VH-VL binders against Peptide methionine sulfoxide reductase B3, chloroplastic (MSRB3). Designs and how they scored, part 31

Target 1, 158 residues: Peptide methionine sulfoxide reductase B3, chloroplastic (MSRB3), of Oryza sativa subsp. japonica (Rice) (q6auk5)
Amino acid sequence: RGTAGRRRLQVVVAMSSSAPPPPPGSVQKSEEEWEAILSPEQFRILRLKGTEYPGTGEYDKLFAEGVYECAGCGTPLYKSSTKFNSGCGWPAFYEGFPGAIARTPDPDGRRIEITCAACGGHLGHVFKGEGFNTPTDERHCVNSISLKFIPASEDSKL
Below, E stands for the ipSAE of ESMFold2; O stands for the ipSAE of OpenDDE; V2 stands for 0.75 times the mean of E and O plus 0.25 times the DockQ between their complexes.

## First folded at step 17 (VH-VL; framework fv_bexmarilimab)

Design x5 (from r3 with heavy chain D105L; at its last look DockQ between E and O 0.54; V2 from the best seeds 0.00; counts 0 for: pae E 4.1 > 2)
Fold by ESMFold2, look of step 17:
Structure x5 (fold): chain C 158 residues (1-158), chain A 121 residues (1-121), chain B 108 residues (1-108)
Amino acid sequence: as target 1 above (158 residues)
Amino acid sequence: QVTLKESGPTLVKPTQTLTLTCSFSGFSLSTRGMAIGWIRQPPGKALEWLALIYWDDDKRYNPALKSRLTISKDTSKNQVVLTMTNMDPVDTATYYCAHSWEYMLYYFDYWGQGTLVTVSS
Amino acid sequence: EIVLTQSPGTLSLSPGERATLSCTASQSVRSQYLHWYQQKPGKAPKLLIYGASSLQSGVPSRFSGSGSGTDYTLTISSLQPEDFATYYCQQWYSYPYTFGQGTKLEIK
């Protein structure tokens, strides 16, 4: 393609190269501050570690191109290309952006909680070895209310 | 619709081994996230959790009773089996099996009717 | 082991009254894993509230739950005749999984 076409292609490729997530713990607020910013349901899920009812989340059936951010702090968490249909009733991703997702085993040792590394917001749980045909054989099972979807840009300015 | 039913002897002598079967329908034993547990209730007393088996064959036992309990599943029959050795009159209780879906939250959402097991000479 | 202590042991009320049942844990329990069951005589327990405050499908809105840490409550805002039963809280936060000893809600 000519020089003008190469410029547009290079911008698209550069934008797709990703930005690193904020450092772990870099977003800190009191629970009162979170409660003032978040909707009641967001607070219940992100801060009180609740779980939305399966099949009810805004992003359960969404497969558009874009990026899923933490609904609390805006940290990029998942690319749409890692989203897959698990059939379990929640958005499912087989991997997050490097460093964006923190993992903490539940006390009974059965499930592993996943949180936004930057703000500690509860996302859901990760399951391993379920046999889905994905590159990682992991399922980040994430509450839609913990996420904000940012559609891929059709155009960009240089 | 998920249904469960307990079956087995209703009268057992002290020292004998109790074998209870949970037969279920409305889901497959290969269903990801499935778990089945056993809970008992002595007459007029509180519920006591006994054991749990997950779809991937991970098993949990009440530590107070672990040496006496074995839980297993039979995928060809849609059954979960609980074995409890060395029965004693204090083990007289209604025994329930119950379903759980670990992908939501750990709770027992469907229960069998229960079966009363009396342990006496 | 986490011990769940329910109070009162027996609660005698009339239809239409408000019932408040307490469940206190010996250690902090994450509310996501604290559940309530209703049991009527001769019947199996039935899940009522999960995750401390979420109503199970088909449960009337007069039932509600709240709490965190060690202290949890079940509230019935206006008792109906069918609500007289025994109520158990349960934790699935830490092994071994335990039930409270129950609160019997009976007609005065």
Scores: ipSAE 0.341, ipTM 0.740, lowest interface PAE 4.1, mean pLDDT 87
Fold by OpenDDE, look of step 17:
Structure x5 (fold): chain C 158 residues (1-158), chain A 121 residues (1-121), chain B 108 residues (1-108)
Amino acid sequence: as target 1 above (158 residues)
Amino acid sequence: QVTLKESGPTLVKPTQTLTLTCSFSGFSLSTRGMAIGWIRQPPGKALEWLALIYWDDDKRYNPALKSRLTISKDTSKNQVVLTMTNMDPVDTATYYCAHSWEYMLYYFDYWGQGTLVTVSS
Amino acid sequence: EIVLTQSPGTLSLSPGERATLSCTASQSVRSQYLHWYQQKPGKAPKLLIYGASSLQSGVPSRFSGSGSGTDYTLTISSLQPEDFATYYCQQWYSYPYTFGQGTKLEIK
């Protein structure tokens, strides 16, 4: 009676140790340097703080698994698991990676701009308390052009 | 399609109160992020922002005119009302209501045709 | 309040020419809150550019906006007959929300 040793396949859940986001301001370039490496639309949004027309963004209706990086500096900003459909016409997230998103309130306290903490690139705005059924009830409204989506199959390289 | 239309008296006497109504369609002020503002323009002069009301009933007024202005909404009727007290001939202007939204940034993307209000004895 | 000063007050040009309109703020304004409107006689203002450089849907590509801080520019690359109007800049950075005094673009 051969005791078939059940090899417990220890599924080593490789906790992909997501490298901590780079420190704030760690990516510094002149506007001329940015203009040289960014597309005109990327430069307009990330550096000139333009806004993408609603409903036109590449990632507005994308809900695939992966990570969204800053299109400027490549810093990871959002997990796909935090993405939700807000109906606003831009990609919406309820949470960014810790320390990845900088917030700058306007003087009247109504609006809060969000930027990449690493490079200062303009992402969009964050809104609070709008009643979304998300863990934070925050809506990071982000321009698609400010983001680069990295599918989960490639996320292991982060 | 978003449309706005101003209505109210076109002639007001000095010291009287002006009441203007903005009737709108194509959107609802019950919808998150929606806002309506009032802007006036004296004949041949620049635009002046007066007031703004948000979907959540938050209100903003031009500080110079705040004591004279009241803005309110009736969401069920798709109307916003502006009142301005103690009217003076200097308040003669075309009054506009305009749509704004709070998804990314604020601007006035749709305007009513405006209504000319003349203040005269 | 933030005062927006537009220059020139009047700009006289011919169709086909390039128009450059300036808007200067009394203090720094974030570019995403600087907008441009066009107004034709007897009509309501129309949004042209929002966030300093974003072209409103349906606006011809000959219109463009640029600038940052206190200095902003509206450019029309090649004037068309329908472009002769008054142009206003407006800031939504801080309350009160203010407009420039306007630049009248007239046909030479």
Scores: ipSAE 0.550, ipTM 0.826, lowest interface PAE 1.0, mean pLDDT 92
ESMFold2 (binder alone), look of step 17: mean pLDDT 91; pTM 0.928

Design x6 (from r3 with heavy chain W101L Y103W D105Y; at its last look DockQ between E and O 0.38; V2 from the best seeds 0.00; counts 0 for: pae E 4.6 > 2)
Fold by ESMFold2, look of step 17:
Structure x6 (fold): chain C 158 residues (1-158), chain A 121 residues (1-121), chain B 108 residues (1-108)
Amino acid sequence: as target 1 above (158 residues)
Amino acid sequence: QVTLKESGPTLVKPTQTLTLTCSFSGFSLSTRGMAIGWIRQPPGKALEWLALIYWDDDKRYNPALKSRLTISKDTSKNQVVLTMTNMDPVDTATYYCAHSLEWMYYYFDYWGQGTLVTVSS
Amino acid sequence: EIVLTQSPGTLSLSPGERATLSCTASQSVRSQYLHWYQQKPGKAPKLLIYGASSLQSGVPSRFSGSGSGTDYTLTISSLQPEDFATYYCQQWYSYPYTFGQGTKLEIK
């Protein structure tokens, strides 16, 4: 869990600045292929649209500098500078990278699901107009298990 | 910890209005994502959903019974009230209130013990 | 309205056996909205499985759930005496929210 020591931040930092958004649906795999790649809990949340219990996620209290990628396909989703403390028990972001986040109303008409636009992985839900002092007044309420945090790279950290 | 308890009359006459109160503790219905539902079960039969009320006062009713049902809440008293008009012997059932969470896709995680309401002449 | 049909209506088994209970929806439902409850005589229902496959806290690991679309299954891997009860599936995917008619699991 957490970073596996991969050196992806340099690419991610460039993408967070000016990279074109990845195309919607650009990552397609069968459910069997996803099950082979994802942990059981990642599969339950990303593919079966489950929810982690509040306050239990790895990234709920994390505010380090870096980028949050889709745990399924690796698409950059959120820059750490958009993360804020909403008190909801899940990581909260006020804005994703351009084109990275897709929105779909829930069947009950009450909430709006957010997914990774590239692979369709379930992230959580977005709420608008709650009065947070952020640039968008939106809360992307995201399961930690749907994300992989890539810390800012320091070549000499090892 | 979360607890719920139903209260109200156990015997009603046909055509009367039933009023049931769900008294709860361990959560506030003012808290975002909280909901309370009512479910009934006729003796020996399956569960039937009746109504749901959300923290933001949004409401849902079983369409088969909607003209007879009213749900309301009093968050300062930690109570939810269900009213059902024009009672009939077919409405004899155990009535439950139950707690639900919007972000957990609305399963009922905590139930009251239920109250049997008998409708007879 | 989505009708949930449970099969079998009654399942007679001995302790130690594996129980398989089916819930079939008249229309596809999203699995995160499909839940299972246990009810013993004279008691309120108890949540067992939420989101088709997730085990509620305090529920023994011999219970499991699976399925997607229209077909869902509750499995009890090795029946204990306390598991003889009635089981209900329930969906919240679309209005109105509905329960199955129940499967009664009884001692053979």
Scores: ipSAE 0.263, ipTM 0.718, lowest interface PAE 4.6, mean pLDDT 87
Fold by OpenDDE, look of step 17:
Structure x6 (fold): chain C 158 residues (1-158), chain A 121 residues (1-121), chain B 108 residues (1-108)
Amino acid sequence: as target 1 above (158 residues)
Amino acid sequence: QVTLKESGPTLVKPTQTLTLTCSFSGFSLSTRGMAIGWIRQPPGKALEWLALIYWDDDKRYNPALKSRLTISKDTSKNQVVLTMTNMDPVDTATYYCAHSLEWMYYYFDYWGQGTLVTVSS
Amino acid sequence: EIVLTQSPGTLSLSPGERATLSCTASQSVRSQYLHWYQQKPGKAPKLLIYGASSLQSGVPSRFSGSGSGTDYTLTISSLQPEDFATYYCQQWYSYPYTFGQGTKLEIK
C-alpha cells in the first residue's frame, strides 16, 4: 500500500514586493523638460496645477484591480483596493502608498493639496472627516490625468 | 438646475442694519462640499467678497468688514442670510449670493441676479 | 491680502481680433486657485475659467487661460460681439478672497 505523499503545493504567493516609493524629490526635471515629455493635458494638470472637469476623467468610474501610478514619473501612488466611489466626479482614494503622497495645506487651513512626493506633480486635494465609510475617512480627490492605471496581472492572483 | 436669488430691502438708511436672504434651489447645504458666498459690487466698481458659509457651518468674513457682517444658513429652507450693521452710503452696491463647490477646490460657479441696495437718508 | 492687478483697465478691440488680458498677483498664487469671470452690463458675473486654465462647461473654446505664480493671462483668440464685457480675475488661495479691479473689453 504505497503512501502517496501528498506534495503540498506551497503556492508561493509571490507577494509582488512593490518597490518602495522613490524618496521625496527623487525625480527632478525642469518645467521645459516636463513639457517635452508630457502631453499638453498632463502638463496642464501635473505641472500647472490645473483641474480636470468633473465626470470626464478616464478613471472616475474605473474600479478594476491594479495600481495607480503617477502619470508624470511612474511612481506608484494608490492601490485599487483603496479606491471608492465618492460621487465627486473624480477618482477618490482613502489612502496612498506610504510616503508616496505629499500634502500642502492652504493658508486658510480649509484645503490640502496633494502631490506626488517623488516628482511634485499635482494630483488634487485631500479632504478629511467627511463621513465616508472608509478605514481613514479621507478622500484623496485625484485628477485622472495625473494617474496611470496598471492592471493587476492575472498571474498575480495566483 | 442650480438657482440663487437675493431678497431684502433695496433702500436702507444710514446706521441701519441690512438683512439679505439668499434663496437657492438645485442643491442643498446639507450636502458635503456645498458653500454659499456673498459678493457686492458698487455701481461701476469692482467685485468685493464679503462672506462665505460652508455646508459644515464654517464661516469666513472679509476682515475689513468682519465686525459688521454675520452669515447664517437655514438648510431646511434652502436659505442663507447675510446681515451687515451700520450701513453707510459707501455700502451702496449690488449684492450677490453665489454657489461654490469643495469637491476639488473653490470657485463661484452659479450666481444670483443680484439685488441693488441703496443707502440713503 | 493678495492684491490682484488687472491690465489694461480698458481694452478696445474689433471683432475677430485677439484679446490678451493680464492679472498680476501681489504674491505667488497656486494656479488651481486663480479664476476668471465675465460680467456683462446689468448681469451677474459668469465663471469662465477655473484653476487658471480649465475651461468652464459651456464656455467657447476661443477662451483660454494660462499662467503661474504671480502672472496670469486670459486670452480670447477671435473676439465675438458677445465677448465685449468686463473680465475679473479672482483668487481663492488665501483668506481674504479677492478680485481684480477688472478689465473692460469694449468694441473699437
Scores: ipSAE 0.605, ipTM 0.840, lowest interface PAE 0.9, mean pLDDT 92
ESMFold2 (binder alone), look of step 17: mean pLDDT 92; pTM 0.935

## First folded at step 18 (VH-VL; framework fv_bexmarilimab)

Design y1 (from r3 with heavy chain M34V; at its last look DockQ between E and O 0.53; V2 from the best seeds 0.64)
Fold by ESMFold2, look of step 18:
Structure y1 (fold): chain C 158 residues (1-158), chain A 121 residues (1-121), chain B 108 residues (1-108)
Amino acid sequence: as target 1 above (158 residues)
Amino acid sequence: QVTLKESGPTLVKPTQTLTLTCSFSGFSLSTRGVAIGWIRQPPGKALEWLALIYWDDDKRYNPALKSRLTISKDTSKNQVVLTMTNMDPVDTATYYCAHSWEYMDYYFDYWGQGTLVTVSS
Amino acid sequence: EIVLTQSPGTLSLSPGERATLSCTASQSVRSQYLHWYQQKPGKAPKLLIYGASSLQSGVPSRFSGSGSGTDYTLTISSLQPEDFATYYCQQWYSYPYTFGQGTKLEIK
């Protein structure tokens, strides 16, 4: 009889509502430094503010438990519990960690850009009042390539 | 298959009002993020953006022409209507309607075939 | 208003040659909102490149785009007969949305 236990994996990154958010601008690198660290597609999205093609991102249809971090600087941005299916082809969240997400209206006054508050990495846009049944009626429409998912785990020791 | 088609008069007299209809299929203007724009092109000249209407009924007009333009939609009929008042011979152009999806950075990915409107003296 | 100036106005080349078309903005444009269209005589414009450098589906790989800020370039590596057309850049970064005046690419 061998009841197999779960593999124990400790997720290093944990952020709660009681932890202070990283200060705005607390992660500063030159664009040259970013380009050396990021993959070409990460750089195009996070620094040049591009948009990934809908339905292609790694996290578009992922609903596992865990935390989504900024792919550039590692700052925790979203809990998996705030992720929902918008049907639009990008990861959608109705709320980020307090202070983690900065908002800037686009110059034409139509959309509102969202960025990682710590490093300024481009995440996508936030839309309000779309009528989804969520606590905030907001949709943070976020490029998967801007995120790194850190799963929650309960595994036994190896 | 996304398609758009412009319809309306091909000849108008100076001072008359032009009304053009964009009929489309393969998408709905009630779908979040969808927008329809109007663009014109005088014979042998450059493209000029005229107006845009979004799924949520937000509207944008070229400021140089704003006093003359009205855009509206009928989502049940899959139609967008552009009205342009006080037509003048300089407004002779091919008029296009085109699709955009604002969630993907605002380019015109599908265009109608265009309709030539001549404004005769 | 952001003015897009394309140069040259007309470019005369032979099939097989390399074409380089310029689009210069009067103010910085975020490259994700800079787009290129091809238009053949009597036809509607067709999207070629979006976001300065991303190739639209179905567009041949001989087309490429580059640039940032105020200076953008469309390149056709080896011209085919069907590439002789007029090309427009367009920005959707800032209201009002504008097109360049066009570059006509014609057979020499």
Scores: ipSAE 0.655, ipTM 0.825, lowest interface PAE 1.6, mean pLDDT 89
Fold by OpenDDE, look of step 18:
Structure y1 (fold): chain C 158 residues (1-158), chain A 121 residues (1-121), chain B 108 residues (1-108)
Amino acid sequence: as target 1 above (158 residues)
Amino acid sequence: QVTLKESGPTLVKPTQTLTLTCSFSGFSLSTRGVAIGWIRQPPGKALEWLALIYWDDDKRYNPALKSRLTISKDTSKNQVVLTMTNMDPVDTATYYCAHSWEYMDYYFDYWGQGTLVTVSS
Amino acid sequence: EIVLTQSPGTLSLSPGERATLSCTASQSVRSQYLHWYQQKPGKAPKLLIYGASSLQSGVPSRFSGSGSGTDYTLTISSLQPEDFATYYCQQWYSYPYTFGQGTKLEIK
């Protein structure tokens, strides 16, 4: 009676060590340097804190699996799993990667600006307590132009 | 179509309280991101922001007039009310209510026609 | 508070000419919160430009806005008779929200 040794396939769950988000302020460029590498529209939004027209953003209605990076510096900002349809006309997320999103209250105390913690690029605003059925009840309202979507199939190659 | 209309007394005596009502249609103040503001304009002068009320009942007032102003909403009636106490002839102005949308940008995109309020003895 | 100063106070031009209106803030304002309104006599203000450079729906393309920080400009490339009005800039960046004193555009 041959004792078939059950080879416990140790599924090494390769914890994809998501590289810790780059430290805040780790990407420093002059405005002239940014203007040289960004499109005019990217520069307007990321660096001059402009706003994209509602409903026109490339990622407003995109719900594919992947990661959204800062269009300026490439830092990962949001998982597709945190994206939800808020109906506001811009991509909405209920949570960013830890440490990836900087928050700055506006002087009026009502609005909170969100920026890329790495490069300071303007993303949009975060709103709280609006009654969304999400884990955080926060809405990160983000300009599509501030983002670059990386499909999940491409992340596995890094 | 979005519409706003101001209503109330057109003549107020000094030291009396002004009560204005903004009635609106084409939207609801229960809608997330909606706000209604009051702005006044003395004859031949510039615009002055007075107060703002949000869909979530958050309220903002012009600091210079805060002690005299109260803004409230009745969502079921599609109305916003502004009260201003201790009226003075200097408060003679056209009073406007206006719609705002919070999402990314704040601006007054729809205005009422305005109501002229004269403060006189 | 942020004080918005508009210049000139009055601008006298003829139809077909280019108009340039300035709005200067006492401190830096984010462009997304700088707006322009048009007001005709006896009428309510009308939103013309929002976010410094975005045209409101239905506004003719001869209108344009630009600027950043403390300095903003409204431009009308070729004045039409219906463009003669008072123009106000407004900021929604800091509390209290404020308007400029206005620029009156009148027919020369």
Scores: ipSAE 0.690, ipTM 0.855, lowest interface PAE 0.7, mean pLDDT 93
ESMFold2 (binder alone), look of step 18: mean pLDDT 92; pTM 0.932

Design y2 (from r3 with heavy chain I36V; at its last fold request DockQ between E and O 0.56; V2 from the best seeds 0.68)
Fold by ESMFold2, look of step 18:
Structure y2 (fold): chain C 158 residues (1-158), chain A 121 residues (1-121), chain B 108 residues (1-108)
Amino acid sequence: as target 1 above (158 residues)
Amino acid sequence: QVTLKESGPTLVKPTQTLTLTCSFSGFSLSTRGMAVGWIRQPPGKALEWLALIYWDDDKRYNPALKSRLTISKDTSKNQVVLTMTNMDPVDTATYYCAHSWEYMDYYFDYWGQGTLVTVSS
Amino acid sequence: EIVLTQSPGTLSLSPGERATLSCTASQSVRSQYLHWYQQKPGKAPKLLIYGASSLQSGVPSRFSGSGSGTDYTLTISSLQPEDFATYYCQQWYSYPYTFGQGTKLEIK
């Protein structure tokens, strides 16, 4: 289970896939506050916008039923039903919860960064038009360490 | 195992067009995220980025040299070709090709051995 | 264009000493796009550190990187004879992609 004091919302509400995401920008902490609650690798990726090495993340090969939340603030970000195997070495989703994901083009104009809309935690990048057979032809390429998986039931934990 | 190798003339005259080929193995430019770049280094001087081509045929050029450079790929041959027009003695340098994977945080992780191109009358 | 200025130009130290190499950007660079390469005479550059602080596979733990914004540092905690080389920082944050002019590390 998640930590009840970690989120602005009640833990039960934050664990529900039906709960709306917190408003954009609603979770703000100083760099020092984030360092106190995040592991060094979580901080490097969520706050310093790094990238985990491919094929190393806890959720890279996970396809169990449930919800993926922001590891920083607990905001629901992706349903497991939108996860697909891209073969690239990171969790891939074709769509996030409405309003949960913010997009910002990188300065060189090649990639588009995706962040948790609530806390600004770095998730990775979204790629368009790669030709995967998914409803959106988009790939949210997300660092596994930016996420916390909440399983739908005990038998979905494979 | 990723390897790259540069080939082409080692001596050219001023005003001539230089054509360099990067032949590589261990990856394909038909694979999503793959890219190949060209970097040069004049003798005793710093590295200078020249051009980059992505798997989806997006191309980037150093703006200082853009009018003189053309980059292309032949995915079936595992080759990338760089053409530089109007060569001048100041273009004497070792030319490298290098691999990048855009799904990481963009860096040149594998380099060819380099080829010295001398521009002289 | 982002100019990367490396300091010192040449650093002369003895084996076992700590080396500190500086890379200063003309404007802020996101650390994930700041990289370090090692180049020995007559050889191609080799990637050493990516994303300011992450060691490439096979790089000894005596190497470390740090920094943010405009100021970045490469540190070698205890110099070995094989560490004498020229070191370049490089940014892919903003087009065009640029390298620093290099720091030559000489073993006394």
Scores: ipSAE 0.675, ipTM 0.835, lowest interface PAE 1.5, mean pLDDT 90
Fold by OpenDDE, fold request of step 20:
Structure y2 (fold): chain C 158 residues (1-158), chain A 121 residues (1-121), chain B 108 residues (1-108)
Amino acid sequence: as target 1 above (158 residues)
Amino acid sequence: QVTLKESGPTLVKPTQTLTLTCSFSGFSLSTRGMAVGWIRQPPGKALEWLALIYWDDDKRYNPALKSRLTISKDTSKNQVVLTMTNMDPVDTATYYCAHSWEYMDYYFDYWGQGTLVTVSS
Amino acid sequence: EIVLTQSPGTLSLSPGERATLSCTASQSVRSQYLHWYQQKPGKAPKLLIYGASSLQSGVPSRFSGSGSGTDYTLTISSLQPEDFATYYCQQWYSYPYTFGQGTKLEIK
């Protein structure tokens, strides 16, 4: 009676060592340099802290698998798995990558601005405790223009 | 379609309390992100923000008038009430209520027709 | 508080002309919180532009807004008879929320 040794296939979950997020402020450019490399609309939103029209953003209704990067500096900001439909007219996320999102309270004492921690690019605002059925109950309301979507198929090649 | 309408006394005596009601339709203050504000305008003068109430019952007041102002909502009736104490002739103005929302931009996109309140002996 | 100063106080122009209205803030205002309203006599204000440059739905394309920091501009490319009104800028960046004193656009 041969004892068939059950080879436990240790599925080594290769933790893809995601490169640590770039340190805050690691991308420094003058406003003139930013204006030279960004589209006028990107510059208006990322650097002048404008807002895109609601419901017009490229990523408002996109729910494909991938990563959202800063349109300015290319830093990864959000996983597609954290994106949810908030109904507000802009892309909404409940969590960013660790250290990728900087938070600054606005002078009114209610709003919290969110920016790319790496380059300071304006993303939008985060709202807390609004009662969304998400792990954090935070809503990162982000301008599509501030983002670049990288499909999962492309990330696997990097 | 969003509509707002102000109602209340059009004549108030000095030192009395003004109570205005904003009745609205086309939206609800039970809806996340909704807000209603009050703005006044003395005859021939500029606009002055008075108060704002959010869907979550957060209230904001003009600091210069905060001690005199109270804003409240009745979501079931789609009403917002503004009270202003110790009225003075200088408070004679058209009072407006207006709709706002707080997702990315904060502005008054829909206004009531306004109600003229005269403070006189 | 942030004081918004509009200029000129009165602007007299003819139909078909270009109108340029200025709004200067006492301190920097984030553009997304600078708005423009139109008010006709005996009527409530109407939102024209929000976030410095975004046209409100239903507003004609002859209206445009620009600016950043402390300086903002409302432009009407070709004045129509219905455009003669008082225009107000407003900021929602800092508490309290404030309006400019207005610019009256009148027929020359």
Scores: ipSAE 0.796, ipTM 0.901, lowest interface PAE 0.6, mean pLDDT 93
ESMFold2 (binder alone), look of step 18: mean pLDDT 93; pTM 0.939
OpenDDE, look of step 18: ipSAE 0.704; ipTM 0.859
ESMFold2, fold request of step 20: ipSAE 0.622, 0.635, 0.611; ipTM 0.819, 0.821, 0.822
ESMFold2 (binder alone), fold request of step 20: mean pLDDT 92, 92, 93; pTM 0.936, 0.934, 0.938
OpenDDE, fold request of step 20: ipSAE 0.789, 0.789; ipTM 0.897, 0.898

